VHH binders against o67189. Designs and how they scored, part 6

Target 1, 350 residues: o67189
Amino acid sequence: METTIFQFQKTFFTKPPKERVFVLHGEEQYLIRTFLSKLKEKYGENYTVLWGDEISEEEFYTALSETSIFGGSKEKAVVIYNFGDFLKKLGRKKKEKERLIKVLRNVKSNYVFIVYDAKLQKQELSSEPLKSVASFGGIVVANRLSKERIKQLVLKKFKEKGINVENDALEYLLQLTGYNLMELKLEVEKLIDYASEKKILTLDEVKRVAFSVSENVNVFEFVDLLLLKDYEKALKVLDSLISFGIHPLQIMKILSSYALKLYTLKRLEEKGEDLNKAMESVGIKNNFLKMKFKSYLKANSKEDLKNLILSLQRIDAFSKLYFQDTVQLLRDFLTSRLEREVVKNTSHGG

## First folded at step 18 (VHH)

Design j4
Fold by OpenDDE, fold request of step 22:
Structure j4 (fold): chain B 350 residues (1-350), chain A 120 residues (1-120)
Amino acid sequence: as target 1 above (350 residues)
Amino acid sequence: QLQLVETGGGLVKPGGSLRLSCVVSGFTFSSYEMAWVRQAPGKELEWVSDISRSGDTTYYEDSVKGRFTISTDNAKNTLYLQMSSLKPEDTAVYYCARDDFWEGIPFDYWGQGTQVTVSS
C-alpha cells in the first residue's frame, strides 16, 4: 500500500519508521522536493545524494554500506536520483538485481530514498527491484494537488504581496503553466517583481511577462545565462531555483552535460567537422537547441569550456567528498566569473 | 517538542455547528501560516482554510466558504475553526497544520486531529 507524501512526512519527522528504504514518486514533484529539503535540513552533513546514471555499482554499494567515514555512527539519509538509469546499467542479469535487492534489504542504520521525477506506472512498481522494496520498505506517492488548491495558493501569494490579479489573468497563468506548482512559483515571482509598483495585474500584463514554462525551464534558463556569461542574472536565477526547492546537483548535472557537449562540439569544429552533424552526434537535434548551442559556442572558447568543466568537477567533488554546500560553491563560482569580467572590461576601457 | 493538539470535534446533525481548537506548543503560529486540513475516510488530505501570520487575512476552500471561519488567539497560541451549516460531506478528521506551502513547508507538521461527524 502506498503512503501519501503528507502522511509519510508527518510520520517520518515525528516517529521515524522502522523501514529504511523508500521510493518517492508522484505527479506533484514539488512535494517531494520540499520533503527532501526538510530531510536535508534534518540530516545536514549526513545527507547524501547519489545519481544513478553516474554512479557505478561498486560506488552504489559502498555508499549504502559505508558507515560515516569519520567514525561517527550517525544515521545517514541517502537520496538516489535516476535510479532507473542505474537499473539499466545493471543490465538484465537476474543475479545483479538480486544482489541489489539484497543490499537494499540489508540497509539497517541509514535511510535510503529512491526518488523518481515522475509517477511510476503500476507495471514499474510491480517489477523488480521496486516490487521487493515495497515489501521491506515503503512506496510514497505525491499525488497531484487539486486545481483549486493550486489556484488558491497562487492567489494567496499575490494577495500577500498586495497584488490583485484579474480572474482572467489568473486563469491564463494557471493554464499556461498546466497547474505545475514549481513553474507557477517561478512565474508568480516574475509577476510579483513586475508588479512591484503596481497593485493590479491584467491579462495583457500576464501575457507579456509570463512565458510557457516546461518542466525544468528555469534550470535551462540558468544554464543559458551562465553559458552566455551573464553571471549576474545567473546568480539571481540560481537563488530562485534553490528557493523553489530545486536541488543544486540537478542544476549541476544539466550544466555539466551542456558543458561537455559544448566542449566536444568545439573540438569537432576545430577539426573541421560540420557543426550540424556534430550537434546531432551529441544528441542535439532540435533546431531551437541547435541555435542555442551555436550561441554558446560563440560565447565560449575551448579554454573557457574546459575551465568550466573543471570547475564543475571541482564543485561536484567538494560537494560529494567534503560535503560542502553546493549552492554556495556555485555562487562562489559565478561571483568569481563576474569579477573577472568586470576586471576585463575595466582594463579594456582604460 | 512541537505539538499541535486539535479539539472540539464531535457528532452533529446536518445544519449544526462546531468550533474546533488547535493549541500549538514548541512554536508560535505567528511565525507560520496556519491551516486547517481534513481527511475523510478513504480520501486524501484536503485543505480547508488558511490564516495569515498576522491573522488579518483568511482563505477558504470553496466548499466551506461562507460556512467556516478561521481565527487565532495569539495570547493563547490557539487556532480556531468555527464551523456552521455543517453537511455530511464535512465528515472527516480535522487537523491543524503549518502551511507555509509556497515557502516550501507544505503541512510539515500537524497534530492527531479531531473527528467531526455530521450525520443525520
Scores: ipSAE 0.772, ipTM 0.912, lowest interface PAE 0.7, mean pLDDT 87
Fold by OpenDDE, look of step 19:
Structure j4 (fold): chain B 350 residues (1-350), chain A 120 residues (1-120)
Amino acid sequence: as target 1 above (350 residues)
Amino acid sequence: QLQLVETGGGLVKPGGSLRLSCVVSGFTFSSYEMAWVRQAPGKELEWVSDISRSGDTTYYEDSVKGRFTISTDNAKNTLYLQMSSLKPEDTAVYYCARDDFWEGIPFDYWGQGTQVTVSS
């Protein structure tokens, strides 16, 4: 039996369940993230994260079996990401799966949350080990909220900021994002930033600023990869985005926005400002985004960001003024960066 | 200790009225959006209404618009839901919940709920 994330959240924090192992999945990842944030808040130092792609089998089992020999050990919340990758490591050996299931079934003192970043298919849920987990634990699904609720949430946010949105503009935004909360949150924040000068958002303005992200082709993945200087993968994702029909200028807009924010943050850091406050000042309030931006800041120097901004400006100019192929310009940019990275690595390794 | 305690539920005839109360302790309304959520037997949680931090803006599900009124008394740290023209379809457990969707955690705290039954 599947339980919705809100139902689960409500129950979990009011009357702790007897079950100890839960699978979290769904279309609305925002709700899973917020749940996990609450969980982290509750458990504090006893909140632990395991990465299925990084952890060995032995480490994994140890982590789950760590029953405090000392009777006074506080209950722990163990969150497991990339569980699918872990399963792949285990292979198709029936014995290994059985062992895993046994270990999970025997979890008594801790809560285990297996988190998927997408909605699981029926086939996946009906396959081992998830099938077994469903029997002795719980499956939690984060579904989309009602359209009405989502609409109201968006309206509330704009209203709080003193921004009026035209009805058709709002509808467009909702449709564009498919009522996905994560996406909406991002787009709404962008629009709020955009509207800093204007308290009215028109359809045309929303069309210019808002961007749709496909589940299969994520512009943010591209941006993430680029900012983390994985240029090879970024190139691949770019090609996918283009194939999907994403306009290159839309990609550029997002990337430019991020780059500018990051550059600003670097400058503020240099001035001795608190990074968290600084992030909030540039509109980064979500913990997840804060985390990402911290990663980007670590990965990029001030000079790197400056160069990125300049490059993006050039690409934009060439695209708009000279009608150059924006995609090709982006490719060239990425390729150039990739080459530099390789040279840098070779020079330090020699 | 943060607590939400709902009261005011009961049995009422169709067309009748009820006033639900939610007394909050451990935090103030000014810092959070508050919401009413209901759950009918065998159904999922359904958002009913919410009120802004300032109390100046209220929102309602379409099915309850014009019939339900959400309000707060900051002095009493109490959330209210005035229900009028009640219908059998309104039968549910009604929950008070703290909500911080954009900046925090949506529905991070819940009350125990109060049963509302609308029956002839």
Scores: ipSAE 0.745, ipTM 0.905, lowest interface PAE 0.7, mean pLDDT 87
Fold by ESMFold2, look of step 18:
Structure j4 (fold): chain B 350 residues (1-350), chain A 120 residues (1-120)
Amino acid sequence: as target 1 above (350 residues)
Amino acid sequence: QLQLVETGGGLVKPGGSLRLSCVVSGFTFSSYEMAWVRQAPGKELEWVSDISRSGDTTYYEDSVKGRFTISTDNAKNTLYLQMSSLKPEDTAVYYCARDDFWEGIPFDYWGQGTQVTVSS
């Protein structure tokens, strides 16, 4: 069966389903996190976490077992992260995959939650073992909330603290975070702290404080420098951001969002769409951001943006699948681009 | 014991009005946001309206804006949904739910629901 996270949460905690194995995935990871928090509250010491990249096949199967040497065990909630890494360890062996499916099908007393950190594609859900889990268990999706709903959630949080946020400040913050609830929670809390005495939050203050590590440096400066191809300065700003504790996933998400929007705008321009209308269709409504996006479009060809998107996808994949350092991968990318600029400039002069 | 009990549903003609009530016990009513969520036959849950802890900030789904009004009476621990200009599309089971979206768990407790049927 396939259901949404809110529907599943409602039913699971009132009248538990007969199915015992569930896949949790989706764009709205905040909602998966909160569901798991409620699950942990219910099960307490019977809440078990498995890391697919760290456990052996035997440890995996033992953890799912109902039977103990000294009698039956209490019902447990078994939560599995990095299941893709576990599947990678199994390799292509048909017999091992069939064994896994049989074990999952035969879970009778425990609940098993296979947690993904992204929305799974139709192809992924249609392949084994997830295809079988969809049959005897359930697929739970956490869909992204509407932009309007996210805006209202953020506005209500400011209003609860008595803070009057200017509309363009709010729109800037939403666009800067890409409407990401996990990032918004952190940045809104920071903004509330900074505005606690004044009780007013202006656009200029949000520009200064959001993602800031100092008064004059934040994540949007890095993105700006990269998109305008000032790779040397971008490297310096990146190092500063990391030194002050900015999480590289914040940087990657903002940069990826901008790159995708710019690529979309290039395609809309090719179709003859008005640029101002096109920018509003991808959520760029703030006049300052419109000006910046026009500069980014001038500096980057469609091919430049396509290659940037592909590079960011590779960095993200290597970070997750091979556990490589995201910061170093980003640094290597920028260094490679800077070296290409040097070669290009000197080869024309030779 | 935490409990949410909805009342006030029923059968009504298009253009009519109903007032839903949700009486709450077992927690400090003013410490949480409260919401109305509905489920039409064969459909998924739909977030209809919510109201802030203080009662000062409300949200409405576009399809009900201007027709529905959410409110609270903290002295009676009661959440209300005043529904006017009802349409057949409003036919659903209406649930009240407790929300602690930012500090805890979104929609962590639900009532049993009350049926609203709008037919000619």
Scores: ipSAE 0.595, ipTM 0.856, lowest interface PAE 1.8, mean pLDDT 84
Fold by ESMFold2, last read:
Structure j4 (fold): chain B 350 residues (1-350), chain A 120 residues (1-120)
Amino acid sequence: as target 1 above (350 residues)
Amino acid sequence: QLQLVETGGGLVKPGGSLRLSCVVSGFTFSSYEMAWVRQAPGKELEWVSDISRSGDTTYYEDSVKGRFTISTDNAKNTLYLQMSSLKPEDTAVYYCARDDFWEGIPFDYWGQGTQVTVSS
């Protein structure tokens, strides 16, 4: 069966279908998130999440087959993230795909939801195991809402709080986020908090606030400051992140990912590739992120990015091989960069 | 017990008018957005119109804009859809639905629907 997310939500929670295995995919990830929230409400303790990149094949099949030996089985909802990663671990062997399909076909007492973080192409849906799931289960798509619909949802949210947003400010926000509801929810909440007493939002205010990193977790603010070479502020934000309990290896992972993407973009630019296409090829699809990456590219030469990558690799190696304190290594790195900037600015300025 | 009950459907000739009502109970009517959603035979659900918690902000799908008017009466816990200049393509089951798009779950509760048929 193939259906849309709203139709599926309406039907599943009133008269659930006979099928037991469903694939959820689509451009409108917000609607998948809210569907799963309702699923959590219904199933409570019987709502189970599996991460395809973290579990073994044996654990995966055991979770789909759970039973109670001395009593009846209570219906469970099993939600699977990163299924593509699980398929990679399974390999491309035909017999392993056939085993997976048999297990999925024979789910009788539970519901299984295979959740994708993107819209699947027809070719992907026509490949095993998803082709078989379409036959004995269902494919549920969350398509993007119209731009006008999204605009009205955002406008209504501001009006709910009594906030008058200028039209050019609203249009800027929508364009900046690419009409992405996941991004819009976060940015609109920040803007509402910012404007809670004033009750008016101007274009300049949206540019200022929507540009900033979230107060709750400033990892992306740290990365932004580092890549824009504001090492003094980056040091302050780093200390704040550590005090909030953010593991420094998470910071290293995000920073390394950004550095590698930027280096790749520099190489693609040298080959004459269109920058927008190049950004999408490395997973940068959001207009806000595209804007930020453009600023990072302007602030950093290819050599700057190469040196950053090498420094991050050295920090990682010292952390792992010599058990050095990753936080101190990051501080030393930033302090060295700040001292280099002070020398440069003093020599240049006089 | 939460309930949404639609009335006012029926058979009408092209160009005619109907007024749909949805009486709600079991929740604070003014705390939620309300919507009209329709489903034509063999077609997907179509988000026809919605109205804010206060009643001050409305939205209409392009195909009904200028012909349909959504409204509320908070004193009667009732949602309305005034339909004018009806066309055969407006034939559908019309549902009222409760909406909490940003803080909760979009369209988390639905009425049973009322049939609207536009035919000669």
Scores: ipSAE 0.608, ipTM 0.858, lowest interface PAE 1.6, mean pLDDT 84

Design j4
Fold by ESMFold2, last read:
Structure j4 (fold): chain B 350 residues (1-350), chain A 120 residues (1-120)
Amino acid sequence: as target 1 above (350 residues)
Amino acid sequence: QLQLVETGGGLVKPGGSLRLSCVVSGFTFSSYEMAWVRQAPGKELEWVSDISRSGDTTYYEDSVKGRFTISTDNAKNTLYLQMSSLKPEDTAVYYCARDDFWEGIPFDYWGQGTQVTVSS
């Protein structure tokens, strides 16, 4: 069966289907999380989570086994995260995949929910074991809500609290978060608290609050500080990100992406390309992002960006090949840059 | 305990009008947003309209804007959908749903639905 998340939620909690194994995927991860929250509410102690990157094959198959005879026939909801990582542990052996498919097909007493953190492509859904799950179970997709619908949800929430939001401020917020509902929930709640007395939100205020009030430190704040060469503050933000559980490889990915885009823009600028068109060619279309990238280009020479890219490649290589701590490598990089800044300042003041 | 009961569906000709009602029990009506969601034959669920907890803020999908009006009567615990200028494309089962999108679970409770058929 293939269906959408709202349709599945409606039917599952009223007249559950006879199928027992479901794949949940999609661009709108917020909706998957709310579905799982309702599932946890329904199943209580019989709601079980498995992490595919953490469990052994034995633990996985044991968790899918039947309910205890003495505990009676109580159905459980088994939720599996990181199933792709579990599949990697099985390797390319056809026999192991066939065993997995047989186990999943024979689930009779429980419900099994295989949860992906992204939308699966047709190729992925057409490969085993998911191809078989589509046959004997179900595929549930959480499609992205339209940008207009997300905008209206946010605007309605502000209006419910009596807060008048300038159109530019609203558009800035939506673009900044990439229309991500999980991020929007947090930022909207903070902006409502901020505007509780004044009841008006301007563009400048949203820029200030989205940057300065959130305890969920945005990786983009770190990247911004690094690219503008505020290494002392960048070090403090890095420590905060790690303390809040942000994976250092996510930080590396975003920083590397920005560095590569900036280097490309320097090259296009030297060729005489119009900067606005060049930025669109590397995927920078948002006016706010264009302004930020213009600032990064002004702060960094082509050689600065080349050296940054090489440093990031070295950090990535040492992290993966020598198993060195990515966070410490980033700290060492920033400390080295800060030391260069301090020496330069004392030379001018000396 | 919780009940959402839709009424008011039926057969109408194009250009006609219908008023759907959803009587609610088992929760504090003014504590939740309410929505109308429809499903045409063979189609996916379509989020038609919703209304804020206060009843002051409404939203409509483009295809029904200007023709449908969502409203509430808190004293009667009733959600309404006034439909006018009905088109064959409006033929669907119409569901009343409770919504707590930001603070809880979107569309966590549904009515049984009421059939609206628009045909010549």
Scores: ipSAE 0.539, ipTM 0.833, lowest interface PAE 2.1, mean pLDDT 83
Fold by ESMFold2, last read:
Structure j4 (fold): chain B 350 residues (1-350), chain A 120 residues (1-120)
Amino acid sequence: as target 1 above (350 residues)
Amino acid sequence: QLQLVETGGGLVKPGGSLRLSCVVSGFTFSSYEMAWVRQAPGKELEWVSDISRSGDTTYYEDSVKGRFTISTDNAKNTLYLQMSSLKPEDTAVYYCARDDFWEGIPFDYWGQGTQVTVSS
């Protein structure tokens, strides 16, 4: 079957379809992410994410296996990202593709959602395995919302908060973000906070406050919040990063790099080395970064950094060895840290 | 139990008028934006109009501006669509939908729809 994302959302959550495997793709990635958010809300602990670039062929088939221990099993929603990377591991051998198609066709107890980060081309939809999925499952497309609709959504949000946005300021914001709804959500929320008292946004103010969200800038925001122990905000930014399609391994790589550098700096400082020279020795030469790292060193003890490094190593190992969702492991880590900070503050010490 | 029920559809001649109603239960009506979405035979869903949670701000698709008016009655938990100067191209099933586009999930709940047919 082929359908649009709003039509699919309307029907899926009111009358469950007989098909069990769906491909989600399209230009309007925001709508795919909100659909998946509703799916996660419905399935809770039975919502499972697989990353096609992280798991082996055998791990993939095991995760899709219809297995019960002693009785009936609960329905699950299995969401697969980076399916193209998984297909690369299979190669183009006919027998391997036939096995994949057979496994997908035989999904009976769960729902499987194959999520693409772009609109699929006609030729890609006409090749296996997607050709077969179109016949026994469904293809769901999230088409681009018009620029005018996106403009109206943004304008309505500002009006809802009583904020008067000058026309040139609004147009600048839309152009800066490329009408990208995921970026716009973040920037609009920042601008609302900025204008909460004066209730007016001019072009100059939008230019000073709004940034084009990028993969690297937002990951560094997450790392900054985590290292300054603002775990509640860090959790919110993590959700945004995953919604933008930023791979959790990239997040882990950057966070691990920062943690290791900070631990090294603590050791060099204990040996009496000048902090400025120590930072340059680990590759930190930019004055802005030096100021940020000084803040991180003040917020974190050597033991804090050691424990962070060990936790990150454990998360990485568990995601590889136990087929655990790396994003959920990172969320659980942050939640545990938030709870630990509450206990520390109420116990008069540590 | 969350319910959205549309009524007021029917057969009408070009140039005529209809008033659609959507009675809501199971959630705080004033906490959400509400929308009318239509689907012509064999076509995609079309976002026709929406109204802010306060009722103060309304938006209309260009094809219906000046002919359709969206409104609410919070005391009766009812959404309305006043349709005038109807054209054959307005023939569709009309759905009311709850919208939380910015903070949550767009069109997360739908009514069963009411048929509007405009023909001579």
Scores: ipSAE 0.554, ipTM 0.839, lowest interface PAE 2.0, mean pLDDT 83
Fold by OpenDDE, look of step 18:
Structure j4 (fold): chain B 350 residues (1-350), chain A 120 residues (1-120)
Amino acid sequence: as target 1 above (350 residues)
Amino acid sequence: QLQLVETGGGLVKPGGSLRLSCVVSGFTFSSYEMAWVRQAPGKELEWVSDISRSGDTTYYEDSVKGRFTISTDNAKNTLYLQMSSLKPEDTAVYYCARDDFWEGIPFDYWGQGTQVTVSS
């Protein structure tokens, strides 16, 4: 049985469930994050995070084992990120999956939260090990709020700060962010900062300030800059993201996803397909995102995108195989590209 | 210990009125937004209304606009939901919840709920 995130949050903290393993997924990652924040608050030192792409199988199983070396059976909350990557590590061996399922099923004292950064498809949920988890644990989904609710939430935030936003400006902001709460939060904060001396935000002001390079940590800003080949600014933003505590793998994931989509779109375009339809086919439905992706396509050749993908794959490989610092690898990548651009510009000016 | 206790639910006829109360202990309204959320049988949780920390700004779901009024009494640490022109569709368990949506954790604490039944 699938439960919504708010329902789950309500019940989990009021009446602890008998189930011990939960899958958290959904389109609205903001709500998952806030839930996890609450969880962290509750468990404190007994809150543990595992990264499926970084942790070994042995470490993973050890972490899930209830054997407290120190004899005190304190209930722990174990949060697992990048579980899909962990599964990939386990390979296609049925036996390994069975072992995993058995381990998860035998969790008795601890709570285990498997967190996905996207909404899982039905097929994914129906496949092992998630199918089994659904049987002895719970599936929690963070659905998007209604557009109207989101609009009200944004308005509320501005009003609290004494800021009035024009209706068209608000609509623009909402569309621009695709009603994504994470993005909205960031943009609203930026706008609030901007409007600190202003009581009214106009459409023009929102256009100017929204998604602008600011000191605010935004992974999407980084990706945008990188794809538009502003490597200097991308480097700065990267540093900010890291300082804010954003995990570099998250950055890589988003960047890789965008790169792959762009490459796909470029190929489809070459085949004569309608770009708008093509974008929708790769999950780009928001008009703002379409606009951005169009700009990325203009800025990058097929070869550029291919090279980007290869570079990202290399970074991933070096990070995983050689345990190199992902951040440093990203920096090196950006620096290298920056140098190339400078050389190109000097050769043509000359 | 933080506690929210809802009261005031009951059986009413269509067109009737009810006033729900939520007594809060363990925190102050001035620090948090408060919300009413309801859950009808077999349905998901539905946000009904919010009130700002100051109590000056209120928000409502479209379906309850003009019929429901959310308010607070800080001196009594009590949240209210005045319901009028009740409809069968309003039948649900109504929950009081602490809400800090943007700055904290949305709906981080809930009451036990109070049953509202609207029936002829």
Scores: ipSAE 0.832, ipTM 0.938, lowest interface PAE 0.6, mean pLDDT 88
Fold by OpenDDE, fold request of step 22:
Structure j4 (fold): chain B 350 residues (1-350), chain A 120 residues (1-120)
Amino acid sequence: as target 1 above (350 residues)
Amino acid sequence: QLQLVETGGGLVKPGGSLRLSCVVSGFTFSSYEMAWVRQAPGKELEWVSDISRSGDTTYYEDSVKGRFTISTDNAKNTLYLQMSSLKPEDTAVYYCARDDFWEGIPFDYWGQGTQVTVSS
């Protein structure tokens, strides 16, 4: 039986469960993110993140086994993202799945949270290894909030800021975001910033300020700003993303991917290769993305991209090895870049 | 230790009134937005009412507007829900909870609840 995120949260933080492995899924990702934030706060340095798409099988098992061997060590919370991708890597071999299940079942001292970014289908939940996890662990679901509740939350936020939103404008915003709380929060914050001097938001204003909704639109906005060297705005967007519960490592993953692709493209371009073909070779097939990537390439030199990659690698290393605050590292990075740009502009203006 | 204790529930006839109380310990409830939520059998947790940190602003679910009143007594660290004109549909376990929802604390703490049963 699935437990709701609210019930689970209550139980987890008041009376530690006997079960050690939990699957977090649902339509309302905001609730999962907020739970994880609280979890991170509780466990601090003992909060660890694994990325199923990046981690090798061996590393994965090692990570889970190491967490079990040190019986005397502080309880850890291990959060696993992109578990589906990990499963794909394991392949269809029954033996591998059994091994995985065994490892998960043997988790005793730590908590393991397998996080999905969407609601799992019944078929997925009834299939291995999740079926087994459900038996010795728990399945936690974040159900969608009512539209009315979401609407009220948004209204409340605007009201708190002294902003009146026209009914049609609000409805537009809600529809545009598909009642996604994470997206709504981002959009609402943007609108609040926009309305800093205005007490009323109209439909036209909302249309102008609000972006078309993709689940990762805001992260991509950040990436876009960063790659286009609008560091000031990037910082603002970063703060917003974090405040809305976006995990900084997710941001880093996207940035790293883009940076690497761009660097590759820059090199290929220098070699005289066709840029369109080159973009396709690195997985950029969408015309819109191609356009964006062209813009990024224009905005960044090979050296810039190299430096970016190095910086991101450093941030990743410091985050993983020293458990430094990834957000702060990103902020520092952006601030440093901003300072450099300001200095450049002042030297050329003088 | 954070604790929320809900009381005041009971069996009432339709049209009746109840006053729920929630005593908060371990934190200052004025530091948080506080809420009443309810859960009926077989249903999801439902938001009922919020009160701002200052206590000056209150919010209600549409179904309870005009019938329920949320309030606080800071001196007693107590949250109240005055319920009037109760309906069978109001039957549920009622919980008080912290409700800094927008700030990333969606109902992070709530008590054991108090049963409200509205039946003829």
Scores: ipSAE 0.739, ipTM 0.900, lowest interface PAE 0.8, mean pLDDT 87

